# VHH binders against Methanogenesis regulatory histidine kinase FilI (filI): the designs that were tried, part 27

Target 1, 167 residues: Methanogenesis regulatory histidine kinase FilI (filI), of Methanothrix harundinacea (e5kk10r474to640)
Amino acid sequence: RDRLLSASAAASYSLLVNYDIDQIIIDVLQLLGEAVEADRAYIFENQTVDGEVLMSQRYEWTKGEVEPQINNPVLQSLPYHPDSSTFYEIISRGRPYVGLVKDLPESERAYLAPQGIVSILIVPIFVEDRLWGFIGFDDCHRERFWSNGEISVLQVAAGSIGGAFIR
Below, E stands for the ipSAE of ESMFold2; O stands for the ipSAE of OpenDDE; V2 stands for 0.75 times the mean of E and O plus 0.25 times the DockQ between their complexes.

## First folded at step 24 (VHH; framework vhh_sonelokimab_d1)

Design z2 (from m1 with S99G; at its last look DockQ between E and O 0.85; V2 from the best seeds 0.67)
Fold by ESMFold2, look of step 24:
Structure z2 (fold): chain B 167 residues (1-167), chain A 121 residues (1-121)
Amino acid sequence: as target 1 above (167 residues)
Amino acid sequence: DVQLVESGGGLVQPGGSLRLSCAASGFTFSRYHMGWFRQAPGKEREFIGAISDSGGSTYYADSEKGRFTISRDNSKNTLYLQMNSLRPEDTAVYYCAAGKYWTDYYEYDYWGQGTLVTVSS
């Protein structure tokens, strides 16, 4: 939609011209989160420790009274568990992870349901063909439909975010 | 033995209405989100809209807002598309589809064979 395209363009410009990355990323999350009418928007960063890929939440924006998760210790150094969960396989291939929490596998639902998430969209962030992390959006109130058009715009925005982390 | 069978297509005058049906069998209908798609000759398949597994939520593509209504009856394993104010641009083969996830980004798991709708005088 025009609103999401405008938000993506503004986000890309802010990432290019401002060197305070931490504040700019939060502003970008707000712009994108509001444009898609999400309750939370967030970024996880990956680290590899002893050959195991771990994810940690680094940035978050929340709308209104939705409970923040940025200080939730369960979401720090969290393994992907690729032998028992398909999440890593999906996003490492560049595929967005989309759906209602009730429709997701139990292993993944166990992390999402306690956060009050009803519907989720996750878009991977690649830096030089490596899965750097991901950007995610939660709807905590409704069974939100995520369209291919929205996802495509957010995939472009995720590329801009990845570009900013290279600098 | 999964089947999705569309019906109700045909020739209709501009401004007219049609109600399409999609009869489902061979899977647990009430556990699937359902979608409607269409494809005009020589064009890419186009998403029309979707209805959640319970029927409690609907989503319509921006291009289709206002003229089409999606509903379902889980006791009859049937999906419906009510089409009003039809225009020649609506001429296409209409497909129903069933998917596990509430989105049109992934390929749906099951597809019907289609029913032809022609809007012309």
Scores: ipSAE 0.628, ipTM 0.820, lowest interface PAE 1.1, mean pLDDT 89
Fold by OpenDDE, look of step 24:
Structure z2 (fold): chain B 167 residues (1-167), chain A 121 residues (1-121)
Amino acid sequence: as target 1 above (167 residues)
Amino acid sequence: DVQLVESGGGLVQPGGSLRLSCAASGFTFSRYHMGWFRQAPGKEREFIGAISDSGGSTYYADSEKGRFTISRDNSKNTLYLQMNSLRPEDTAVYYCAAGKYWTDYYEYDYWGQGTLVTVSS
């Protein structure tokens, strides 16, 4: 946990002082991803098209031999509804989406399980009180327990990321 | 109706051991992650630890690691808490809880009525 706190602090600092936002975001994903020992860390951005809210993966970090998904077209302009409606409801309220993939709704499990994801933690990113997107962490090996303490630290980091996008 | 019933509480001397049980009914026990909590008089409820639905994973609060062990028997719909090296500060009402999420962030869906553990000379 101390490592995560340090990582989060470092990430937040980097977001404040650096100007290359795209590179900094990737660095932050790596920093946080490694700190929580995730296999994947990523950021999705929301867009509204014809009244429908869509999510698109914009940034990704992967550990070791994990296959990146940054170029996966399925993760672009992906509607929340109906398959990820529960997910959307949760993060829209500013809450983290956390759990084991096997416990998720069937429609979400159908999407995540083929990716080999065992445990998932998603923290919403808000920009000026609008749900901008979310940051996610995947564990493809363990039934990971995500503690409130860990989540809280990552929520702070998510806030910093959101703040960086308005500058 | 969902029911969680804790048992095994009582008076124990410092350094002693106690094993709590939680009998579950009214829901599919094997599909829920289970947790143990405790609340001492005048204090907030605190998380002790949890065990995944299959029993394959456990998680403990840092303060309780090494002394407490959580296990479950899904064939008996029962959750257990083995407590060793008990201290007076372990005196509390102990609760079992059932939840769908492998985290202590979300509230658990079901709670027992609790069983009192008193550690005293």
Scores: ipSAE 0.585, ipTM 0.796, lowest interface PAE 0.8, mean pLDDT 93
ESMFold2 (binder alone), look of step 24: mean pLDDT 85; pTM 0.866

Design z3 (from m1 with S57T; at its last fold request DockQ between E and O 0.95; V2 from the best seeds 0.84)
Fold by OpenDDE, fold request of step 25:
Structure z3 (fold): chain B 167 residues (1-167), chain A 121 residues (1-121)
Amino acid sequence: as target 1 above (167 residues)
Amino acid sequence: DVQLVESGGGLVQPGGSLRLSCAASGFTFSRYHMGWFRQAPGKEREFIGAISDSGGTTYYADSEKGRFTISRDNSKNTLYLQMNSLRPEDTAVYYCAASKYWTDYYEYDYWGQGTLVTVSS
């Protein structure tokens, strides 16, 4: 997909040359989100508190009139375990978490389905060798298929995002 | 035992059409997304397309030129691949596969043995 390739390249370049990371990340989410025709694009950051890994939504872009989740307190300091253990296992290995919400483990479906998500793609973000967090894309309307090719492109973008945080 | 058995392959002239079938057994067919793959001699296996568990959604690889159509009949536990306007470069072993996930990133869970399609004048 040429549009996605171009968007990813532009995103990576933007992250490289700009210093206002917070503002650039929002633009990157929009750029990538639109390129894949997602309804939501977001970034979660991991934090370890008392030996437990928690995820918090830090950035979000939404398409049109889609309800934002940026102010949802449930998405702050949310532990991976036990409800999102499969999710954590997958992304910790550097693999994308992808599929239709209806096909996901029940415990994960329980908090994703209420958000209106039909299809989801999560790409882990690593900073050096540490799982920093992840970037996600939601489709709330279609049983969207995420191809290997698309995922590969977004993995490169995720790498660029990770690199930007250590600049 | 899980089984996927492809059929319908054979020799066809360029411009011809074939309809492949994949008969599934040993698992709940209607709960799996199904895909078609092919592997030409000396080439890597390539993804052709997939159809969702309910049959409500299909996806085709970019290399597909609109000549192939995937469908399924859950009442018959059968997956289909309609191939039109066949070309010599379509010559390959065609495989059906089943996946719990709606993507071609993950390895498919079950695979057929394949059926040979030869396009030649």
Scores: ipSAE 0.900, ipTM 0.945, lowest interface PAE 0.4, mean pLDDT 95
Fold by ESMFold2, look of step 24:
Structure z3 (fold): chain B 167 residues (1-167), chain A 121 residues (1-121)
Amino acid sequence: as target 1 above (167 residues)
Amino acid sequence: DVQLVESGGGLVQPGGSLRLSCAASGFTFSRYHMGWFRQAPGKEREFIGAISDSGGTTYYADSEKGRFTISRDNSKNTLYLQMNSLRPEDTAVYYCAASKYWTDYYEYDYWGQGTLVTVSS
Protein backbone atom coordinates (compact mmCIF):
# COMPACT_ATOMS: atom_id res chain seq x y z
CA ARG B 1 0.00 0.00 0.00
CA ASP B 2 1.71 3.17 -1.27
CA ARG B 3 -0.75 5.47 0.56
CA LEU B 4 0.09 3.95 3.94
CA LEU B 5 3.83 4.13 3.30
CA SER B 6 3.50 7.80 2.31
CA ALA B 7 1.37 8.56 5.39
CA SER B 8 3.81 6.76 7.69
CA ALA B 9 6.75 8.70 6.25
CA ALA B 10 4.92 12.02 6.67
CA ALA B 11 3.92 11.09 10.23
CA SER B 12 7.50 10.12 11.16
CA TYR B 13 8.88 13.37 9.75
CA SER B 14 6.31 15.47 11.64
CA LEU B 15 7.13 13.67 14.90
CA LEU B 16 10.84 14.26 14.39
CA VAL B 17 10.75 18.00 13.63
CA ASN B 18 8.03 19.23 16.01
CA TYR B 19 8.12 19.20 19.82
CA ASP B 20 4.41 20.01 20.35
CA ILE B 21 3.45 16.37 20.61
CA ASP B 22 -0.26 16.93 21.38
CA GLN B 23 -0.83 18.88 18.15
CA ILE B 24 1.28 16.57 15.99
CA ILE B 25 -0.36 13.38 17.33
CA ILE B 26 -3.78 14.62 16.17
CA ASP B 27 -2.38 15.13 12.66
CA VAL B 28 -0.59 11.75 12.73
CA LEU B 29 -3.76 9.88 13.74
CA GLN B 30 -5.65 11.51 10.88
CA LEU B 31 -2.93 10.67 8.33
CA LEU B 32 -2.70 7.05 9.42
CA GLY B 33 -6.43 6.57 9.96
CA GLU B 34 -7.28 7.86 6.50
CA ALA B 35 -4.52 5.79 4.89
CA VAL B 36 -5.87 2.54 6.34
CA GLU B 37 -9.49 3.67 5.86
CA ALA B 38 -10.37 3.19 9.52
CA ASP B 39 -13.35 4.70 11.35
CA ARG B 40 -11.30 5.62 14.44
CA ALA B 41 -7.63 5.96 15.30
CA TYR B 42 -6.56 6.56 18.87
CA ILE B 43 -3.78 6.42 21.43
CA PHE B 44 -3.99 5.07 24.96
CA GLU B 45 -1.37 5.81 27.64
CA ASN B 46 -0.56 3.46 30.51
CA GLN B 47 0.05 4.29 34.13
CA THR B 48 0.85 2.06 37.07
CA VAL B 49 -1.10 2.44 40.34
CA ASP B 50 -0.21 0.14 43.25
CA GLY B 51 1.37 -2.40 40.89
CA GLU B 52 -1.62 -2.46 38.53
CA VAL B 53 -1.30 -1.19 34.96
CA LEU B 54 -4.20 1.00 33.83
CA MET B 55 -4.91 2.42 30.37
CA SER B 56 -6.48 5.78 29.46
CA GLN B 57 -7.46 7.12 26.05
CA ARG B 58 -5.48 10.33 25.35
CA TYR B 59 -5.93 11.06 21.62
CA GLU B 60 -8.53 10.24 19.00
CA TRP B 61 -9.37 10.83 15.35
CA THR B 62 -12.74 9.83 13.90
CA LYS B 63 -13.95 9.60 10.31
CA GLY B 64 -16.98 11.75 9.50
CA GLU B 65 -20.09 10.78 11.47
CA VAL B 66 -18.48 8.06 13.60
CA GLU B 67 -19.19 8.68 17.29
CA PRO B 68 -16.10 9.86 19.16
CA GLN B 69 -15.01 7.99 22.29
CA ILE B 70 -12.48 10.55 23.56
CA ASN B 71 -14.82 11.75 26.35
CA ASN B 72 -16.09 8.28 27.31
CA PRO B 73 -15.31 7.97 31.05
CA VAL B 74 -15.14 4.17 30.94
CA LEU B 75 -11.98 4.51 28.80
CA GLN B 76 -10.07 6.30 31.56
CA SER B 77 -8.01 4.38 34.15
CA LEU B 78 -9.26 1.12 32.67
CA PRO B 79 -7.53 -2.03 33.98
CA TYR B 80 -6.16 -4.66 31.59
CA HIS B 81 -7.42 -7.56 33.80
CA PRO B 82 -4.42 -9.83 33.06
CA ASP B 83 -5.86 -12.71 35.10
CA SER B 84 -8.91 -12.99 32.82
CA SER B 85 -7.64 -11.39 29.60
CA THR B 86 -4.61 -11.99 27.42
CA PHE B 87 -4.60 -8.50 25.89
CA TYR B 88 -1.84 -7.14 28.15
CA GLU B 89 0.29 -10.26 27.72
CA ILE B 90 0.09 -9.96 23.93
CA ILE B 91 0.92 -6.27 23.58
CA SER B 92 3.48 -6.14 26.40
CA ARG B 93 5.54 -8.67 24.42
CA GLY B 94 5.44 -6.30 21.41
CA ARG B 95 2.86 -8.28 19.45
CA PRO B 96 0.02 -6.50 17.61
CA TYR B 97 -3.50 -7.43 18.70
CA VAL B 98 -5.72 -7.88 15.67
CA GLY B 99 -8.97 -9.38 14.56
CA LEU B 100 -12.74 -9.28 14.46
CA VAL B 101 -14.40 -8.45 17.76
CA LYS B 102 -16.63 -11.52 17.42
CA ASP B 103 -13.50 -13.73 17.37
CA LEU B 104 -12.02 -12.24 20.56
CA PRO B 105 -12.43 -13.55 24.12
CA GLU B 106 -15.49 -12.41 26.09
CA SER B 107 -13.42 -10.21 28.39
CA GLU B 108 -12.24 -8.09 25.45
CA ARG B 109 -15.60 -8.17 23.65
CA ALA B 110 -17.24 -6.62 26.72
CA TYR B 111 -15.23 -3.42 26.23
CA LEU B 112 -15.08 -3.37 22.44
CA ALA B 113 -18.59 -4.27 21.31
CA PRO B 114 -20.35 -1.37 23.10
CA GLN B 115 -18.12 1.02 21.12
CA GLY B 116 -19.53 -0.41 17.88
CA ILE B 117 -16.22 -1.95 16.84
CA VAL B 118 -16.34 -4.76 14.26
CA SER B 119 -12.63 -5.07 13.44
CA ILE B 120 -9.69 -3.83 15.50
CA LEU B 121 -5.93 -3.44 15.19
CA ILE B 122 -3.79 -2.50 18.21
CA VAL B 123 -0.06 -1.82 17.91
CA PRO B 124 1.95 -1.35 21.15
CA ILE B 125 4.07 1.75 21.78
CA PHE B 126 7.28 1.31 23.75
CA VAL B 127 9.36 4.00 25.42
CA GLU B 128 12.75 2.84 26.76
CA ASP B 129 11.66 -0.83 26.64
CA ARG B 130 8.54 -0.05 28.69
CA LEU B 131 5.03 -0.53 27.31
CA TRP B 132 4.02 3.15 27.30
CA GLY B 133 0.65 2.51 25.64
CA PHE B 134 -0.71 1.69 22.22
CA ILE B 135 -2.15 3.04 18.99
CA GLY B 136 -5.42 1.52 17.79
CA PHE B 137 -7.59 1.49 14.68
CA ASP B 138 -11.29 0.55 14.50
CA ASP B 139 -13.56 -0.40 11.66
CA CYS B 140 -17.11 0.06 12.94
CA HIS B 141 -18.93 -1.05 9.77
CA ARG B 142 -17.34 -4.11 8.17
CA GLU B 143 -15.23 -7.23 8.74
CA ARG B 144 -12.05 -5.47 7.65
CA PHE B 145 -8.97 -7.58 6.99
CA TRP B 146 -5.65 -6.35 8.43
CA SER B 147 -2.73 -7.39 6.23
CA ASN B 148 0.80 -8.16 7.37
CA GLY B 149 2.10 -5.33 5.17
CA GLU B 150 -0.17 -2.76 6.79
CA ILE B 151 0.65 -3.97 10.30
CA SER B 152 4.40 -3.85 9.62
CA VAL B 153 4.22 -0.24 8.47
CA LEU B 154 2.11 0.73 11.48
CA GLN B 155 4.64 -0.92 13.82
CA VAL B 156 7.28 1.43 12.40
CA ALA B 157 4.94 4.38 12.95
CA ALA B 158 4.37 3.29 16.56
CA GLY B 159 8.15 3.27 17.06
CA SER B 160 8.36 6.84 15.78
CA ILE B 161 5.65 7.88 18.24
CA GLY B 162 7.57 6.24 21.09
CA GLY B 163 10.73 8.03 19.97
CA ALA B 164 8.98 11.38 20.03
CA PHE B 165 8.05 10.88 23.70
CA ILE B 166 11.73 10.36 24.59
CA ARG B 167 12.65 13.66 22.93
CA ASP A 1 -7.09 -35.28 13.76
CA VAL A 2 -7.18 -32.01 11.88
CA GLN A 3 -6.82 -32.42 8.14
CA LEU A 4 -6.86 -30.04 5.17
CA VAL A 5 -6.55 -31.76 1.77
CA GLU A 6 -6.11 -29.79 -1.44
CA SER A 7 -7.11 -31.26 -4.78
CA GLY A 8 -7.67 -30.19 -8.37
CA GLY A 9 -4.08 -29.40 -9.26
CA GLY A 10 -2.48 -30.53 -12.49
CA LEU A 11 -1.17 -29.47 -15.85
CA VAL A 12 -2.97 -26.67 -17.66
CA GLN A 13 -2.16 -24.62 -20.73
CA PRO A 14 -1.51 -20.88 -20.53
CA GLY A 15 -4.80 -18.98 -20.60
CA GLY A 16 -6.63 -21.91 -19.07
CA SER A 17 -8.57 -22.28 -15.85
CA LEU A 18 -8.45 -24.53 -12.80
CA ARG A 19 -10.62 -24.91 -9.73
CA LEU A 20 -8.87 -26.06 -6.58
CA SER A 21 -10.68 -27.60 -3.63
CA CYS A 22 -9.66 -27.94 0.02
CA ALA A 23 -11.55 -30.53 2.08
CA ALA A 24 -11.50 -29.93 5.83
CA SER A 25 -12.03 -32.36 8.71
CA GLY A 26 -11.25 -32.63 12.41
CA PHE A 27 -12.32 -29.10 13.38
CA THR A 28 -15.37 -26.84 13.16
CA PHE A 29 -14.83 -25.50 9.64
CA SER A 30 -17.49 -22.76 9.90
CA ARG A 31 -15.63 -21.16 12.84
CA TYR A 32 -12.39 -20.62 10.92
CA HIS A 33 -11.34 -18.07 8.34
CA MET A 34 -9.63 -19.74 5.39
CA GLY A 35 -6.73 -18.66 3.21
CA TRP A 36 -4.92 -19.71 0.06
CA PHE A 37 -1.15 -19.54 -0.30
CA ARG A 38 1.30 -20.68 -2.96
CA GLN A 39 5.00 -21.40 -3.27
CA ALA A 40 6.79 -21.42 -6.61
CA PRO A 41 10.08 -23.37 -6.92
CA GLY A 42 12.91 -21.42 -5.32
CA LYS A 43 10.61 -18.70 -3.99
CA GLU A 44 9.08 -17.85 -0.64
CA ARG A 45 5.49 -18.80 0.10
CA GLU A 46 3.10 -15.99 -0.75
CA PHE A 47 -0.39 -15.13 0.42
CA ILE A 48 -3.08 -15.19 -2.28
CA GLY A 49 -6.19 -14.26 -0.30
CA ALA A 50 -8.67 -15.22 2.37
CA ILE A 51 -12.37 -15.74 2.98
CA SER A 52 -14.15 -15.12 6.29
CA ASP A 53 -15.66 -17.91 8.40
CA SER A 54 -19.20 -17.19 7.11
CA GLY A 55 -18.04 -16.67 3.54
CA GLY A 56 -19.44 -13.15 3.56
CA THR A 57 -16.11 -11.31 3.10
CA THR A 58 -13.06 -11.95 0.92
CA TYR A 59 -9.63 -10.34 0.79
CA TYR A 60 -7.12 -10.70 -2.04
CA ALA A 61 -3.47 -9.77 -2.07
CA ASP A 62 -2.81 -6.82 -4.41
CA SER A 63 -0.86 -8.95 -6.90
CA GLU A 64 -3.67 -11.49 -7.29
CA LYS A 65 -6.73 -9.29 -7.73
CA GLY A 66 -8.92 -9.97 -10.72
CA ARG A 67 -7.99 -13.51 -11.85
CA PHE A 68 -8.68 -15.59 -8.74
CA THR A 69 -11.89 -16.06 -6.78
CA ILE A 70 -12.12 -17.62 -3.34
CA SER A 71 -15.34 -19.24 -2.14
CA ARG A 72 -16.43 -21.75 0.49
CA ASP A 73 -19.29 -24.14 1.20
CA ASN A 74 -19.70 -24.63 4.94
CA SER A 75 -22.25 -27.42 4.43
CA LYS A 76 -19.54 -29.45 2.64
CA ASN A 77 -16.57 -28.26 4.76
CA THR A 78 -14.87 -27.23 1.53
CA LEU A 79 -12.85 -24.20 0.42
CA TYR A 80 -12.39 -23.34 -3.28
CA LEU A 81 -10.00 -21.34 -5.44
CA GLN A 82 -11.10 -20.53 -8.99
CA MET A 83 -8.09 -19.55 -11.11
CA ASN A 84 -8.60 -18.04 -14.57
CA SER A 85 -6.28 -16.74 -17.30
CA LEU A 86 -3.44 -18.85 -15.94
CA ARG A 87 0.15 -17.94 -16.79
CA PRO A 88 3.42 -19.88 -16.50
CA GLU A 89 4.36 -17.76 -13.44
CA ASP A 90 1.32 -19.22 -11.62
CA THR A 91 3.15 -22.58 -11.51
CA ALA A 92 3.44 -23.41 -7.82
CA VAL A 93 2.31 -25.65 -5.02
CA TYR A 94 -0.97 -24.26 -3.67
CA TYR A 95 -1.87 -24.55 0.02
CA CYS A 96 -5.03 -23.93 1.99
CA ALA A 97 -4.83 -22.86 5.62
CA ALA A 98 -7.17 -22.08 8.49
CA SER A 99 -6.96 -19.28 11.06
CA LYS A 100 -8.93 -18.12 14.09
CA TYR A 101 -8.12 -14.48 13.18
CA TRP A 102 -9.05 -12.31 10.21
CA THR A 103 -5.51 -11.37 9.18
CA ASP A 104 -2.43 -12.82 7.52
CA TYR A 105 -0.14 -11.39 10.23
CA TYR A 106 -0.38 -14.38 12.59
CA GLU A 107 0.78 -17.88 11.67
CA TYR A 108 -2.20 -19.87 10.42
CA ASP A 109 -3.35 -22.66 12.73
CA TYR A 110 -3.76 -25.50 10.23
CA TRP A 111 -2.17 -26.18 6.85
CA GLY A 112 -2.75 -28.56 3.95
CA GLN A 113 0.00 -30.54 2.23
CA GLY A 114 -0.44 -28.71 -1.06
CA THR A 115 -1.45 -29.46 -4.65
CA LEU A 116 0.83 -28.79 -7.62
CA VAL A 117 -0.37 -26.54 -10.44
CA THR A 118 1.77 -26.50 -13.58
CA VAL A 119 1.04 -23.99 -16.35
CA SER A 120 2.87 -25.06 -19.47
CA SER A 121 2.26 -25.86 -23.11
Scores: ipSAE 0.706, ipTM 0.864, lowest interface PAE 0.9, mean pLDDT 89
ESMFold2 (binder alone), look of step 24: mean pLDDT 85; pTM 0.869
OpenDDE, look of step 24: ipSAE 0.826; ipTM 0.906
ESMFold2, fold request of step 25: ipSAE 0.693, 0.688, 0.703; ipTM 0.854, 0.855, 0.861
ESMFold2 (binder alone), fold request of step 25: mean pLDDT 85, 86, 85; pTM 0.872, 0.874, 0.875
OpenDDE, fold request of step 25: ipSAE 0.896, 0.895; ipTM 0.944, 0.942

Design z4 (from m1 with D53E; at its last look DockQ between E and O 0.84; V2 from the best seeds 0.74)
Fold by ESMFold2, look of step 24:
Structure z4 (fold): chain B 167 residues (1-167), chain A 121 residues (1-121)
Amino acid sequence: as target 1 above (167 residues)
Amino acid sequence: DVQLVESGGGLVQPGGSLRLSCAASGFTFSRYHMGWFRQAPGKEREFIGAISESGGSTYYADSEKGRFTISRDNSKNTLYLQMNSLRPEDTAVYYCAASKYWTDYYEYDYWGQGTLVTVSS
């Protein structure tokens, strides 16, 4: 979609401008979230504690009356559970995680369904060849199809976000 | 043994219409999202669109611009593609495919052998 290409270009430019990085990231989430018509857009950051990788939600944009999840304590220091879920293995190899929540394994549905998510797209963010975290997009209302073209553009945007965190 | 068999291809004049069918067997059809693809001579395979397992949701690639309609009949294990206002550039082999995920990003699980559609120049 031309809207998404334009939004991705604008997001990349904003990430190059010398502003407050936290506000720039929130502006980027809004720009991308609106372009794909998502209900939520967010960024999780990874941390390693005692050899276990944990994820924490750091940034969020929501559309209209969609309930924010930024203050949900369940989404802080959340394990990937690599023994019972392949989520970490998938995204750590650079593969987006995408689909309808109803089609996903129970281990992943347990975290996604309580948030009201119907369709999800997660794109990994790499910094210096390590999985720094990910950017995600939720549709809470419809069985939204995520096309290869959209995912490809968002993968480029995720790279730009990773680049901004290096600086 | 999984099988997807397309039919309904043939020769049609520009501006004409065709309806393609895809008969499925060897798997639980109603649990799979279905897609249509095409491959013109000398080109890579192109995604046309998809329909969800229940038939309740559809997605169409921008290139078709509303000329094609995807439907399914789960009682007959059959997927359909209605093509209208056909143009010479629609000449291609058309494939149906099945996927467990509602996206065209992942490789589809099962593929048909294709049916040729020729739109005269």
Scores: ipSAE 0.675, ipTM 0.849, lowest interface PAE 1.0, mean pLDDT 89
Fold by OpenDDE, look of step 24:
Structure z4 (fold): chain B 167 residues (1-167), chain A 121 residues (1-121)
Amino acid sequence: as target 1 above (167 residues)
Amino acid sequence: DVQLVESGGGLVQPGGSLRLSCAASGFTFSRYHMGWFRQAPGKEREFIGAISESGGSTYYADSEKGRFTISRDNSKNTLYLQMNSLRPEDTAVYYCAASKYWTDYYEYDYWGQGTLVTVSS
């Protein structure tokens, strides 16, 4: 946990002092991803098109030989509804979406299981009280327990990321 | 109706051991992750640990690692908490709870009424 705290603090600092937002976001994803020993770390951005909220993957870090998804067209302009409605409801409230993929709604498993994701943690990113998107962490190997303590640290990091987008 | 009933609580001396049980009914026990919590007088409820639905994985709060062991018997719909080397500060009402999610962030779906454990000389 100490490692994660340090990583989160470092990430937050980097977001404050660096000006290349695209590069620093990737660096932050790596930093946090490694700290939590995730296989993938990523950021999705929300957009509203014709009254529908869509999510698009914008940033990604992957560990080792894990296949990146940054170029996956399915993860662009992906509607939350109806398949990810539960997910949307949760993060819209500012709450993390966390659990084992096998425990998630079937419609969501359908997207996540083929990616080999075993455990997932998603933390919403807000910008000026608007749900901007979310940061996610995938574990493709372990049924890990995401503790409230860990999540809290990552929430702080997510807040910092959101803050960086309004600079 | 869903029911979780804790038992095994009581008075124990410091350094002693106690084994709590939680009998579950009214839901598919083997499809829920189970957790133990406790609440001491005047304190917030705190997470002790959890065990996955299959029993294959356990997770403990840092403060409780080494002294407490969680296990389950899905054939008996029963959750257990083995507590060793008990201390006065372990005095609390102990609760078992069920969750569909492998985390202590979300509120657990079902809760027992608790069993009192008092550690005192």
Scores: ipSAE 0.730, ipTM 0.859, lowest interface PAE 0.6, mean pLDDT 94
ESMFold2 (binder alone), look of step 24: mean pLDDT 84; pTM 0.862

